VH-VL binders against Large ribosomal subunit protein bL21 (rplU). Designs and how they scored, part 1

Every score and structure here is a prediction.

Target 1, 133 residues: Large ribosomal subunit protein bL21 (rplU), of Prochlorococcus marinus (a2c733)
Amino acid sequence: MAEKPAAKPKAAAAKAEAKDQSDSYAIVEASGQQFWLQPNRYYDLDRLQAAVDDTVTLENVLLIKDGKNDTTVGQPYVKGASVELKVMDHRRGPKIIVYKMRPKKKTRRKNGHRQELTRVMVQSISIDGKALS
Positions, changes and structure headers below are counted from each chain's first letter, unless a header gives other numbers; Kabat numbers aren't used for antibody chains.
ipSAE, averaged over its two directions, is called F for ESMFold2-Fast, E for ESMFold2 and O for OpenDDE. V2 adds 0.75 times the mean of E and O to 0.25 times the DockQ between the complexes of E and O.
[cut] marks letters that were taken out.
Atom coordinates printed by the task and the answers are left out, and those that the model quotes come from them; centres of patches stay.

## First folded at step 1 (VH-VL)

Design dar2 (framework fv_dargistotug)
Fold by ESMFold2-Fast, scan of step 1:
Structure dar2 (fold): chain C 133 residues (1-133), chain A 120 residues (1-120), chain B 106 residues (1-106)
Amino acid sequence: as target 1 above (133 residues)
Amino acid sequence: QVQLVQSGSELKKPGASVKVSCKASGYTFTDYAMNWVRQAPGQGLEWMGWINTYTGNPTYAQGFTGRFVFSLDTSVSTAYLQISSLKAEDTAVYYCARDIAVAGTYFDLWGQGTLVTVSS
Amino acid sequence: DIQLTQSPSFLSASVGDRVTITCRASQGISSYLAWYQQKPGKAPKLLIYAASTLQSGVPSRFSGSGSGTEFTLTISSLQPEDFATYYCQQLYSYPTFGGGTKVEIK
């Protein structure tokens, strides 16, 4: 019998994100979703095809906020921008907090389908090989 | 209420085997990984490894390869730790702990612990 | 494995004191650090995760700070129920714990 995910873990994760803000971030497009990623933070993404300790580079960057409050908006992607992720582990669990997604309630997960997640550390956000401040 | 309830204390002789259980309730068992943590008497916490509750695949820390086996019975939302060929140095409290894999990974829910004593 | 060194290993304090515990990692772990409180005979309790985020239900007198290799747990005004052993834990790689800091009454 299906149980709803606990509300407290998601609320706690949201508070962690607000409390521990970085000076810069990127909004990236991956697997049809938008993700708000900050350097030196880890996130759980839909399963990636990469081994633990591998580096994965995301290049479909929709927006970058520099640590000096400058914002660059892509058309649709920011030229030369990339986000480097280090794969920490493959797990199951609730999905990450995503930018521009409406909170939606789901009574149960799909029968017979459970998503695998990949834990990643955001190593760097860069434009033309230069890391953001 | 979300909780993890572990089996009672065990007293074993060297060379015996023990199986500790950790029963989850109040959440979907297969949505969260289960970790095992050892604490020897008067010592600190030592991570032993985890088991992916959806796939059943265990991962063991280097000090816990061989004699230690993590397993599951998903029909009763229970994780198990089995230790074979018990040694005196295995005397410890063993904890199970849930790992919430979202943004801030951490052990947010712990069992009460199971004392395993290995004595001749 | 990543080693965590806690300092001090033992602390004697009075109610109302400000207590600071340090955790140092052998390599950079970003903000992949949690703090736990353990009372005698009990399971550890999560206090802080992601280096500085307070777990729901934990009193605001507890705070965490740091990133990379140096982290601190601070109790701004020690209460009687705070006498316990405190552990840091890294989650950057395979989890490891610090050696613990026992906080005792003077």
Scores: ipSAE 0.008, ipTM 0.536, lowest interface PAE 10.0, mean pLDDT 78

Design dar3 (framework fv_dargistotug)
Fold by ESMFold2-Fast, scan of step 1:
Structure dar3 (fold): chain C 133 residues (1-133), chain A 120 residues (1-120), chain B 106 residues (1-106)
Amino acid sequence: as target 1 above (133 residues)
Amino acid sequence: QVQLVQSGSELKKPGASVKVSCKASGYTFTSYGMNWVRQAPGQGLEWMGWINTNTGEPTYAQGFTGRFVFSLDTSVSTAYLQISSLKAEDTAVYYCARETFGGVIDFDYWGQGTLVTVSS
Amino acid sequence: DIQLTQSPSFLSASVGDRVTITCRASQDISSYLAWYQQKPGKAPKLLIYAASTLQSGVPSRFSGSGSGTEFTLTISSLQPEDFATYYCQQYNSYLTFGGGTKVEIK
């Protein structure tokens, strides 16, 4: 019985994938708001003080779901977790929040008013320097 | 004046390949993801996957790996869907659709659709 | 994948009728649900996103409600241009469409 500790285990990929149909994501807190962010996806956020093509890093990560793996919940923040955003564009328009939608909606608007927004792309979600799949 | 204009209808034999184009105009192409949706004759909508137009990284839905390839040419603001080894079951209208974000993945603009018919 | 079940699959209605279409998810999708209208030979048109937010340019007779696993699209007073097929779509985990509901003239 010789031991080869470096032997690579094989995954039962199809069965494991069927158990977890959820994409990887992070819930991040910024300016008192929560954002549900997935890697490689686009989002419109309140205007950021950053130029197009700049990178913005968010570190107040409340929760990480790593696809087919465990969910990590912060206390209150997940240690070593970060979300890297690339600034794509600045625009005006209605704001749509990714986190839980409000069950009760009360609308109040000013005639001609538009919100300033920054479109970002999630480049990576990582914990301790390891990117999510 | 956002528009997505797709290539014309194709009639192919089983085993052939087809490449459908989707040309975008009226917005910054790389700032929005492009999705592909299939609809077989008389059937419902089926999401095939998407491509990040900034990185070129495709993501395929279950059942659309192998024979299906998403690509793009950012110099002409065009996304492509290639299907190889065509089967009769691939007969469908193929749509490209742009994501609307604020963090909500819905499709605000659609191409007109490309009918691909696979028949002898 | 999260499955979406629409009911009814087919509905006959008259102009002026109140029409309701339901969409049920196999898992909790919060409010991450959109509704589309598709007319024969045309691409789908976004009507509602975030379960209840009306897309700009869509008539106010369309409304959406629900959260979690049970969602409803309502047309308060059906117009001739509303005869179409309607689809729900979730975006909570991956992306899936419901089977569609065809609304035909009675």
Scores: ipSAE 0.102, ipTM 0.659, lowest interface PAE 5.1, mean pLDDT 81

Design dar4 (framework fv_dargistotug)
Fold by ESMFold2-Fast, scan of step 1:
Structure dar4 (fold): chain C 133 residues (1-133), chain A 121 residues (1-121), chain B 106 residues (1-106)
Amino acid sequence: as target 1 above (133 residues)
Amino acid sequence: QVQLVQSGSELKKPGASVKVSCKASGYTFTNYAMNWVRQAPGQGLEWMGWINTNTGNPTYAQGFTGRFVFSLDTSVSTAYLQISSLKAEDTAVYYCARTYSSSWYEWFDPWGQGTLVTVSS
Amino acid sequence: DIQLTQSPSFLSASVGDRVTITCRASQGISSYLAWYQQKPGKAPKLLIYDASTLQSGVPSRFSGSGSGTEFTLTISSLQPEDFATYYCQQLDSYPTFGGGTKVEIK
């Protein structure tokens, strides 16, 4: 296993090259996951413990790119950096069928579940109180 | 069949208020968000915002805060757009449109037929 | 807001022509783009979503392609009922629409 697809927003990391290099973004750590976030973009994240219309502030910012300016790298976190998310909606995704393989060669069990997701809007990315575009 | 039906055209004087309705049928109203889109005469489509039909919470696009109010009556599966203190520049066709939910990508389907609001003195 | 630029704004074409409309985004939007058709006096109709997925009931002569910042809508053999204005829409942020492309009879 070299690749982890889980825990990333719908805008896939593989498509990061398709984004304008001058775009501002932050890489943040939340709940053991890393997120690549741009201001004024929707993201569907694992269910957050916040109500619709609440603002969630993420402060464990690993990296900030300020448009065409230099990139700031945290050690491990960028001091004074934060990302504000607005909770837009809570949703259940499509039902996922999981096949659990028995040790000793056979598929033994079938389990079904639904993804629990929260849609958020990235309201702002800031460092030392200054918002990025 | 999934359908959105809007109220009829309105002719108003500047300073008046108007309330446009959008009645949904053929699906569970509270499972889908409702959007409002404006189209001024001879111009393109402009997203005004959306309302969460489960919570009743509206989100307004920039330029549509203050005089514009989104609301619901879930007992009759109807969304409303109210515009207060009407101005001539509010003259437009107003559309409601449902957020498509067969995937996690959000597009607009179906659309209401549109309500023409004309503001003239 | 993410700006969408459509080109051309207007085109004149004949029945049977292959028509291509371009939509360019000011920032990368992955595949979060839809195309709508609007006939005079009517509401828009969803044609394509996820940049390239054809909506049920839409004729196969319509196709979409692209990702990131450049997207195209193609009509492989224009029919009389296809004369309309076409709009792209992005959904990677608060929704925005392109300015529209009016396809008229030559």
Scores: ipSAE 0.045, ipTM 0.681, lowest interface PAE 6.3, mean pLDDT 82

Design dar5 (framework fv_dargistotug)
Fold by ESMFold2-Fast, scan of step 1:
Structure dar5 (fold): chain C 133 residues (1-133), chain A 122 residues (1-122), chain B 106 residues (1-106)
Amino acid sequence: as target 1 above (133 residues)
Amino acid sequence: QVQLVQSGSELKKPGASVKVSCKASGYTFTSYAMNWVRQAPGQGLEWMGWINTDTGNPTYAQGFTGRFVFSLDTSVSTAYLQISSLKAEDTAVYYCARVPIYGSGSYEFDYWGQGTLVTVSS
Amino acid sequence: DIQLTQSPSFLSASVGDRVTITCRASQGISDYLAWYQQKPGKAPKLLIYAASTLQSGVPSRFSGSGSGTEFTLTISSLQPEDFATYYCQQLNSFYTFGGGTKVEIK
């Protein structure tokens, strides 16, 4: 069928499927990445600068699908659209091991760090102040 | 003491509807989402979806859209599962189970209802 | 979606035996995994959450380990009351349960 695969959003959005009754979603841009977000669904994102129980609003919305209604595509952003997230938890992902060589002594060191993630709940997707169902 | 108490067993004919209740007590109802889990005879556990008790918005797993409806009555801290146009394949024990909506945690189902057996038979 | 594979599906063991049940995820889920025990005719009971944290009131003979894609539930000394089916559950996306492991005491 297709000669090339269609361009897809990265991160949590690539794995999300419409499984709720609303079948609504937004594709949003944050920190150079695209996210496919559905209302009433939680996602793990790269760590956000927000406290647990804080609300974060994303305004760079590339596309909105309002259930079985029309899809609105931004140019590049959908005017008046926003996605409200509530911070649930700050999590650590798998430990990443980095090998570091000291230039002068040429010794290897193994430094570990953990991926920092923020789990968020998608509270609402809105356009011109009207929430999608 | 946290409790989830479900309604009693139901025997229904194909094509009928059933409404199962899950009454919560001992905690703030709107701080925990309510999950529904199905277990057909001799089968494993199958997640059906959840309802956000704070917003009232349900999310359904694949295979549970259309005939299945999650709803709430927050005034009595009760969640409901309604199944319309019952089929023989709907024969199962249906469980409710809570999970935190917000805040830190590991999102496990720490409390479950006792289960409601729904039998669909002519 | 994330699939969970449990092994074995069935096992029989004697009182006092060490029993290990494995749960494998189709993709990385960090420590977002729980274990449940279900006795015949009863609702499931939470045993372990965050892959290795024992739920309050659960006997110390139960333990969990693992991270990422490979997880184990261990019963260090099987007791008669441990006759049950055990389920793993991933908590990283929409919830998925493993197929279950039925433990029968010989």
Scores: ipSAE 0.008, ipTM 0.630, lowest interface PAE 8.1, mean pLDDT 82

Design dar6 (framework fv_dargistotug)
Fold by ESMFold2-Fast, scan of step 1:
Structure dar6 (fold): chain C 133 residues (1-133), chain A 123 residues (1-123), chain B 106 residues (1-106)
Amino acid sequence: as target 1 above (133 residues)
Amino acid sequence: QVQLVQSGSELKKPGASVKVSCKASGYTFTSYAMNWVRQAPGQGLEWMGWINTYTGEPTYAQGFTGRFVFSLDTSVSTAYLQISSLKAEDTAVYYCARSPLEWLLSDYGMDVWGQGTLVTVSS
Amino acid sequence: DIQLTQSPSFLSASVGDRVTITCRASQGISSYLAWYQQKPGKAPKLLIYAASTLQSGVPSRFSGSGSGTEFTLTISSLQPEDFATYYCQQFNSYPTFGGGTKVEIK
């Protein structure tokens, strides 16, 4: 949705294999990226500077959809909106293969690296102190 | 061969402690989280929590904090469950089971299980 | 926190029957659901993960379907070795199991 100047290249989002039936969500800005977050779900984010079981509050909320009610869009952030995350674990993600095409001989080269990730639980999404479903 | 082998059955008095072991072989121990699952006699499966084998960080389900401790000895690829101050209601079969530590593989469930350890608490 | 309700809690069926077990979640869990088979006196065995993906080595008569809050496990042609209790399990949040469905062969 919003462009991120000078941010690291965005990883291609994997398609969800199935759809949740929850209608509520928030789009938040964290760690140089945008995330679509639903209440009471796990998410894997780039490693956070927080201990396991800590609560992290995100206030850079770009958009909130409150079930089948109106969608609220930020200017750029929704005033009074916040998302509370509970840190569950710190883990390593899968090795990522990055391809580079070389001119002339057209030789493909690849590099690999592994991400450090923090798994978080979305405890609540609220606007002006009132929680969404 | 990929397998998890648990320690033998235990008969304990109320107030005692027990330590159940789960020895892994045939795979890289630190690539999989170790889950603990309880099953009381005639009852269903109950997830107790898991331990991250790479970091050593345990996560306990609600109801399994305090008296229950997950630990590791990575040098021998073994996970442990310790229960202190045993109560009659702790009587159950305790299973260890692995699940992928790579989060993109968290869809894969628990594919390898120990045979179970029966812990009986009786006076 | 997320509750899984299995239906039925028990059923009796004949060899060759089609058996369907349902698992309902108290909130959306996408496809983060697995099915396990437990035979008497044995550890559970993973049958299906990601709601519909068959685990390697599991017979093709087993299949899973569903997403969000409603899931089903189907055994297309029940065999004698399928006498067991079946459990669903979610891992979209702190893992929880359904109450189990005991399948008895008539």
Scores: ipSAE 0.018, ipTM 0.652, lowest interface PAE 6.8, mean pLDDT 82

Design dar7 (framework fv_dargistotug)
Fold by ESMFold2-Fast, scan of step 1:
Structure dar7 (fold): chain C 133 residues (1-133), chain A 124 residues (1-124), chain B 106 residues (1-106)
Amino acid sequence: as target 1 above (133 residues)
Amino acid sequence: QVQLVQSGSELKKPGASVKVSCKASGYSFTSYAMNWVRQAPGQGLEWMGWINTNTGNPTYAQGFTGRFVFSLDTSVSTAYLQISSLKAEDTAVYYCARDLSYYDSSGYYPFDYWGQGTLVTVSS
Amino acid sequence: DIQLTQSPSFLSASVGDRVTITCRASQGISNYLAWYQQKPGKAPKLLIYAASTLQSGVPSRFSGSGSGTEFTLTISSLQPEDFATYYCQQLNSYPTFGGGTKVEIK
């Protein structure tokens, strides 16, 4: 089933009416990578050393954007900043269906193996104990 | 803790319809796909399909098109299986089961948590 | 549709025995295979996924091995609570289950 072109104008109008949106986020260092994390969003990170339902606090925060107004850049880390994550599940990355799909021009995984991931919920982003909206 | 709680057993006549519910708790409902699995008396497990809890889009296995409908109500973290025009061969325990993980529709995952099952008996 | 054949369909064993169950796929499925335990009147319980990865909370006496088309579930020292039916499941395409192996007490 094809896309409906008429959806674009209606989607744009609906988006224009939704003026109250949080654009807060943090950029953090975790598992040797940088992640852009927004409050109340789910993310798949490289496998974390934590049990399901545990809370993990990330303190290596490179940057915080607090809504539309403030941006705090670390030197290299923002002092007093933290991101609280709830571990939702441990998982494997997307599966390539071998007999149905052929390799594309982009290089696939060297080991032909699924990446081990941990799904987390960003519960809060805070600086000096004050949570962002 | 993660729980999937299903509605109680049903006794129906051929031609009737039934709606089985599966209420999730202890996790983010829309972050994991929900699967339906059937087990006829004394038989093995049959995967019926899954529903994307984020988009609401169902996918049915070949044997389960037509009379079977997967739906959900995200406001109460509940998935539903509706069977219309019930036949004797629909007699089975129906399970809901959560994917171990949800990333996208390109992969299939084992099922880590299961509902207790709902026995649907179709007899005249 | 990928078919899974489990062997044996039934086995009788005593507490302390080493039990091995085999699952064969009709075509290659890499390591996209899971094992479940089902006790009478209960929902199945995930034991192993990715052919050999133990699910959290599952006793270490359970192990899985294999890749491609032949897989095994091993219980190194059978306990009273292990008398159950075991199912393999492939996840390389639309999921399918093996026919099950019922482990009964001798």
Scores: ipSAE 0.000, ipTM 0.514, lowest interface PAE 16.8, mean pLDDT 78

Design dar8 (framework fv_dargistotug)
Fold by ESMFold2-Fast, scan of step 1:
Structure dar8 (fold): chain C 133 residues (1-133), chain A 125 residues (1-125), chain B 106 residues (1-106)
Amino acid sequence: as target 1 above (133 residues)
Amino acid sequence: QVQLVQSGSELKKPGASVKVSCKASGYTFTDYAMNWVRQAPGQGLEWMGWINTNTGNPTYAQGFTGRFVFSLDTSVSTAYLQISSLKAEDTAVYYCARDSPYYDILTGYSGMDVWGQGTLVTVSS
Amino acid sequence: DIQLTQSPSFLSASVGDRVTITCRASQGISSWLAWYQQKPGKAPKLLIYAASTLQSGVPSRFSGSGSGTEFTLTISSLQPEDFATYYCQQLESYPTFGGGTKVEIK
């Protein structure tokens, strides 16, 4: 019914598991948000309906950057594009019980609760079955 | 004293609605997620879902979407379970239980360490 | 949805007996398993979390072991107050409970 304004891409929150030398990435729409995903990195996403060690394929790919600096922009999605994720873990976020390490109430209220996350590894980004990296 | 106190038993007719309360005391209400667990007569424990007490966002287990609603009133440290369009198969004891959403580096997740006493909901004509 | 299978579903025992209850997960859950005790008409009580960590105030005759998919709750010397139903619960994914093991007087 109404056109929704383009949302600013939100960086996914996880540190890379391995040194990522690829400059390829995809911006995908998941859990009502846009995520910037790079191959061979793990990310914490809102909980996915998948088992640990399962593979999840995301097809709502908004943009792909190839390592050659070629950029493909979707209308709204890039046709034939997909991102394969491996589910590594389901988790409920970090807990700090030592008093001196606890966040203050203002920080805790704004950023202390991290529930229902699924940790995923980006296995591949592909267009028409051809992987970018 | 850390405790959860639930509202009293309810006898309802099919098609009615019920709202069960769970009042927390003795801890910071928003530091722990609140779980709802059902136990039908003579049956085992069944997890219904949880609600994030900081954001108010509920998560429902498969089978508990639609007629079941989790909500909060943080000003009085109380969680609520509402069941609409009651059916005979909803007859059960309903428990609230706190569960930490945070990873504890020394002990891991603590599980559900504090439980309400349970609220019996009987659906009968 | 991770399924937990408890064995046995029912157990008759005498005071002083060693009681062992097993919980098997349908997939790996690391050590993210808790054990609960429930007496008739009462709320469940947390006994063990993180597979083997005893909850404060729980008697030392209770112990938990295991990781991955196979877990065990042991009561080294059963006492009269231990006759109850015991449940395992996983915390790896959306919480699920085992079917319960009723420990009753022989």
Scores: ipSAE 0.000, ipTM 0.506, lowest interface PAE 14.1, mean pLDDT 77

Design lec1 (framework fv_lecanemab)
Fold by ESMFold2-Fast, scan of step 1:
Structure lec1 (fold): chain C 133 residues (1-133), chain A 120 residues (1-120), chain B 112 residues (1-112)
Amino acid sequence: as target 1 above (133 residues)
Amino acid sequence: EVQLVESGGGLVQPGGSLRLSCSASGFTFSSYGMHWVRQAPGKGLEWVAYISSSGSTIYYGDTVKGRFTISRDNAKNSLFLQMSSLRAEDTAVYYCARDYYGSGSYFDYWGQGTTVTVSS
Amino acid sequence: DVVMTQSPLSLPVTPGAPASISCRSSQSLLHSSGYNYLEWYLQKPGQSPKLLIYLGSNRASGVPDRFSGSGSGTDFTLRISRVEAEDVGIYYCMQALQTPLTFGPGTKLEIK
């Protein structure tokens, strides 16, 4: 219930190649997990129902930090908040395959069932139509 | 740069327990699956265990099922192998290895290894 | 479990000569995606293993083009076109199609 949380949660599926040092971030709920997302960073999330180059909007935003000063905490979700993601690629996380595959079935390129991931780029975080700096 | 550093190896009596650690740096640890692979003195490589990036999917080699437990702490960039009911044939150098994520998955980086000796 | 075998187990080679190592699996490693889930690793004396080839024929980053992987299904070959002194070590094939992941017994490449 604290309005200004002391610690910033880190998502299990995040990949950091940080070019942006923005203090702004959002904590979102997706696929039963909380993600700490910053603008202009990519993340690997559980497989999304979207095509490569599509934009996916997440609206279950638990918390927004706008720069160094403002923090808005959801009850449980922040009203009017959204995170816009661009789908970069679909990836298979683990290489371990539980089932043997028939060599003759090559008409569809089948991936393993576990840890299907979608790589996304965080395009923007906004609240009430205002993008975070 | 990617680095994996194993620790926790040593001499242990048969039937004993030992916990190995692998410290990761230079990459987003929470985004990668991890493996343990071992090598007995003068012998070949044997795959031991796998854990997915979130920790939800775990697999073991047949020789260690029921005795070893793989786990991870993503906040601490650490991988663990809890070994129980140790036998002489568990004597080996234990390596942690990173599983490249994506369609080309493979062991792209390995640690230097930590030596476990099970002997009286 | 998938059983992996290699031949030869010992391979003495004259510097600059070609070398080839065979790897066979007890079951097909060809996935319905069209990929062979077969990898090659090199362990140099006193060092950790390093990836050479993944998905049957793809060279890992930093691996010289004198290394090549070929084959499909159950029969695979690692070829070195011109063996250099730095290539000494034990070569392992590994299948990644199903658990448990299994390695071949290794081929020790030595300079004559």
Scores: ipSAE 0.000, ipTM 0.513, lowest interface PAE 15.5, mean pLDDT 79

Design lec10 (framework fv_lecanemab)
Fold by ESMFold2-Fast, scan of step 1:
Structure lec10 (fold): chain C 133 residues (1-133), chain A 124 residues (1-124), chain B 112 residues (1-112)
Amino acid sequence: as target 1 above (133 residues)
Amino acid sequence: EVQLVESGGGLVQPGGSLRLSCSASGFTFSDYSMHWVRQAPGKGLEWVAYISSSGSTIYYGDTVKGRFTISRDNAKNSLFLQMSSLRAEDTAVYYCARDEAYYDFWSGSGMDVWGQGTTVTVSS
Amino acid sequence: DVVMTQSPLSLPVTPGAPASISCRSSQSLVHSSGNTYLEWYLQKPGQSPKLLIYKVSNRDSGVPDRFSGSGSGTDFTLRISRVEAEDVGIYYCMQGTQFPLTFGPGTKLEIK
């Protein structure tokens, strides 16, 4: 049996998640999908090419809202805009865990287990190297 | 191209120590988990140790726990196996192998790249 | 530990004939993710092992389509539809579902 890792990073992410969604955000395009992202919040995205604790920069930014001030719309992308993500979690890499299935397993294939996701924390949203918040 | 090259093998007396190295090239080493696998003369393959891409998760085979230490230096694209308290039954060719990328679950596969091996002989 | 067994341990085959190797595990290899981490490796004389099949049935890059893997739970099979001379070597199954990872004892495939 695998020992569970310390929950401190997830506790920090949970506290960030509880924060009000009111300031700045970006809409980015990645792998044909659009994502609405805010600083200091975590999101589950489809598989990313990065290891845990790496940073990933998204540059195909469709729109930036800078708090209560300006909204910048891309043509189609906002020039000089980027979103920096820190990779928090993937599907567990080590092949450690053997589990017993519940006697009554749901047969529905629509919930959660068929997609690989990467959990990321939005570290910053910036235009020309200047962070929004 | 994508390669793993082991080094550090040799002849050592029982109770001795030896450090094996594995140098990676042609791919982003920090994205991949790594294994050490050994093969005694005329015998089958035996898994020795695992280290995750970040180095935070480590597992050992029962025969080597407490005697061997796996580590990695992602800045140097290198994997290591520190062996201590060596026994005659540790005599083997030692291979390093890369495993699936942490994020590449859909296309990732088992140990798809192996080194050529380095021979460790433990003899009095 | 999960014990892996293979049958046969020695497999003489005429060139062009099909070949089949069985692999059994002492416990189910279904991982909590829903994947089954059963792999097949080939070690040719004097060479390092090479991955043939991963996750039961997926061929590694460059592996000919005459190789196929199948099975579920505890019973797995590697099939070669038309054995060629270059296929000589020792075939190992391996489970990656729980630590410690364990290999089967190997099946030596020989021509003639």
Scores: ipSAE 0.000, ipTM 0.510, lowest interface PAE 16.5, mean pLDDT 77

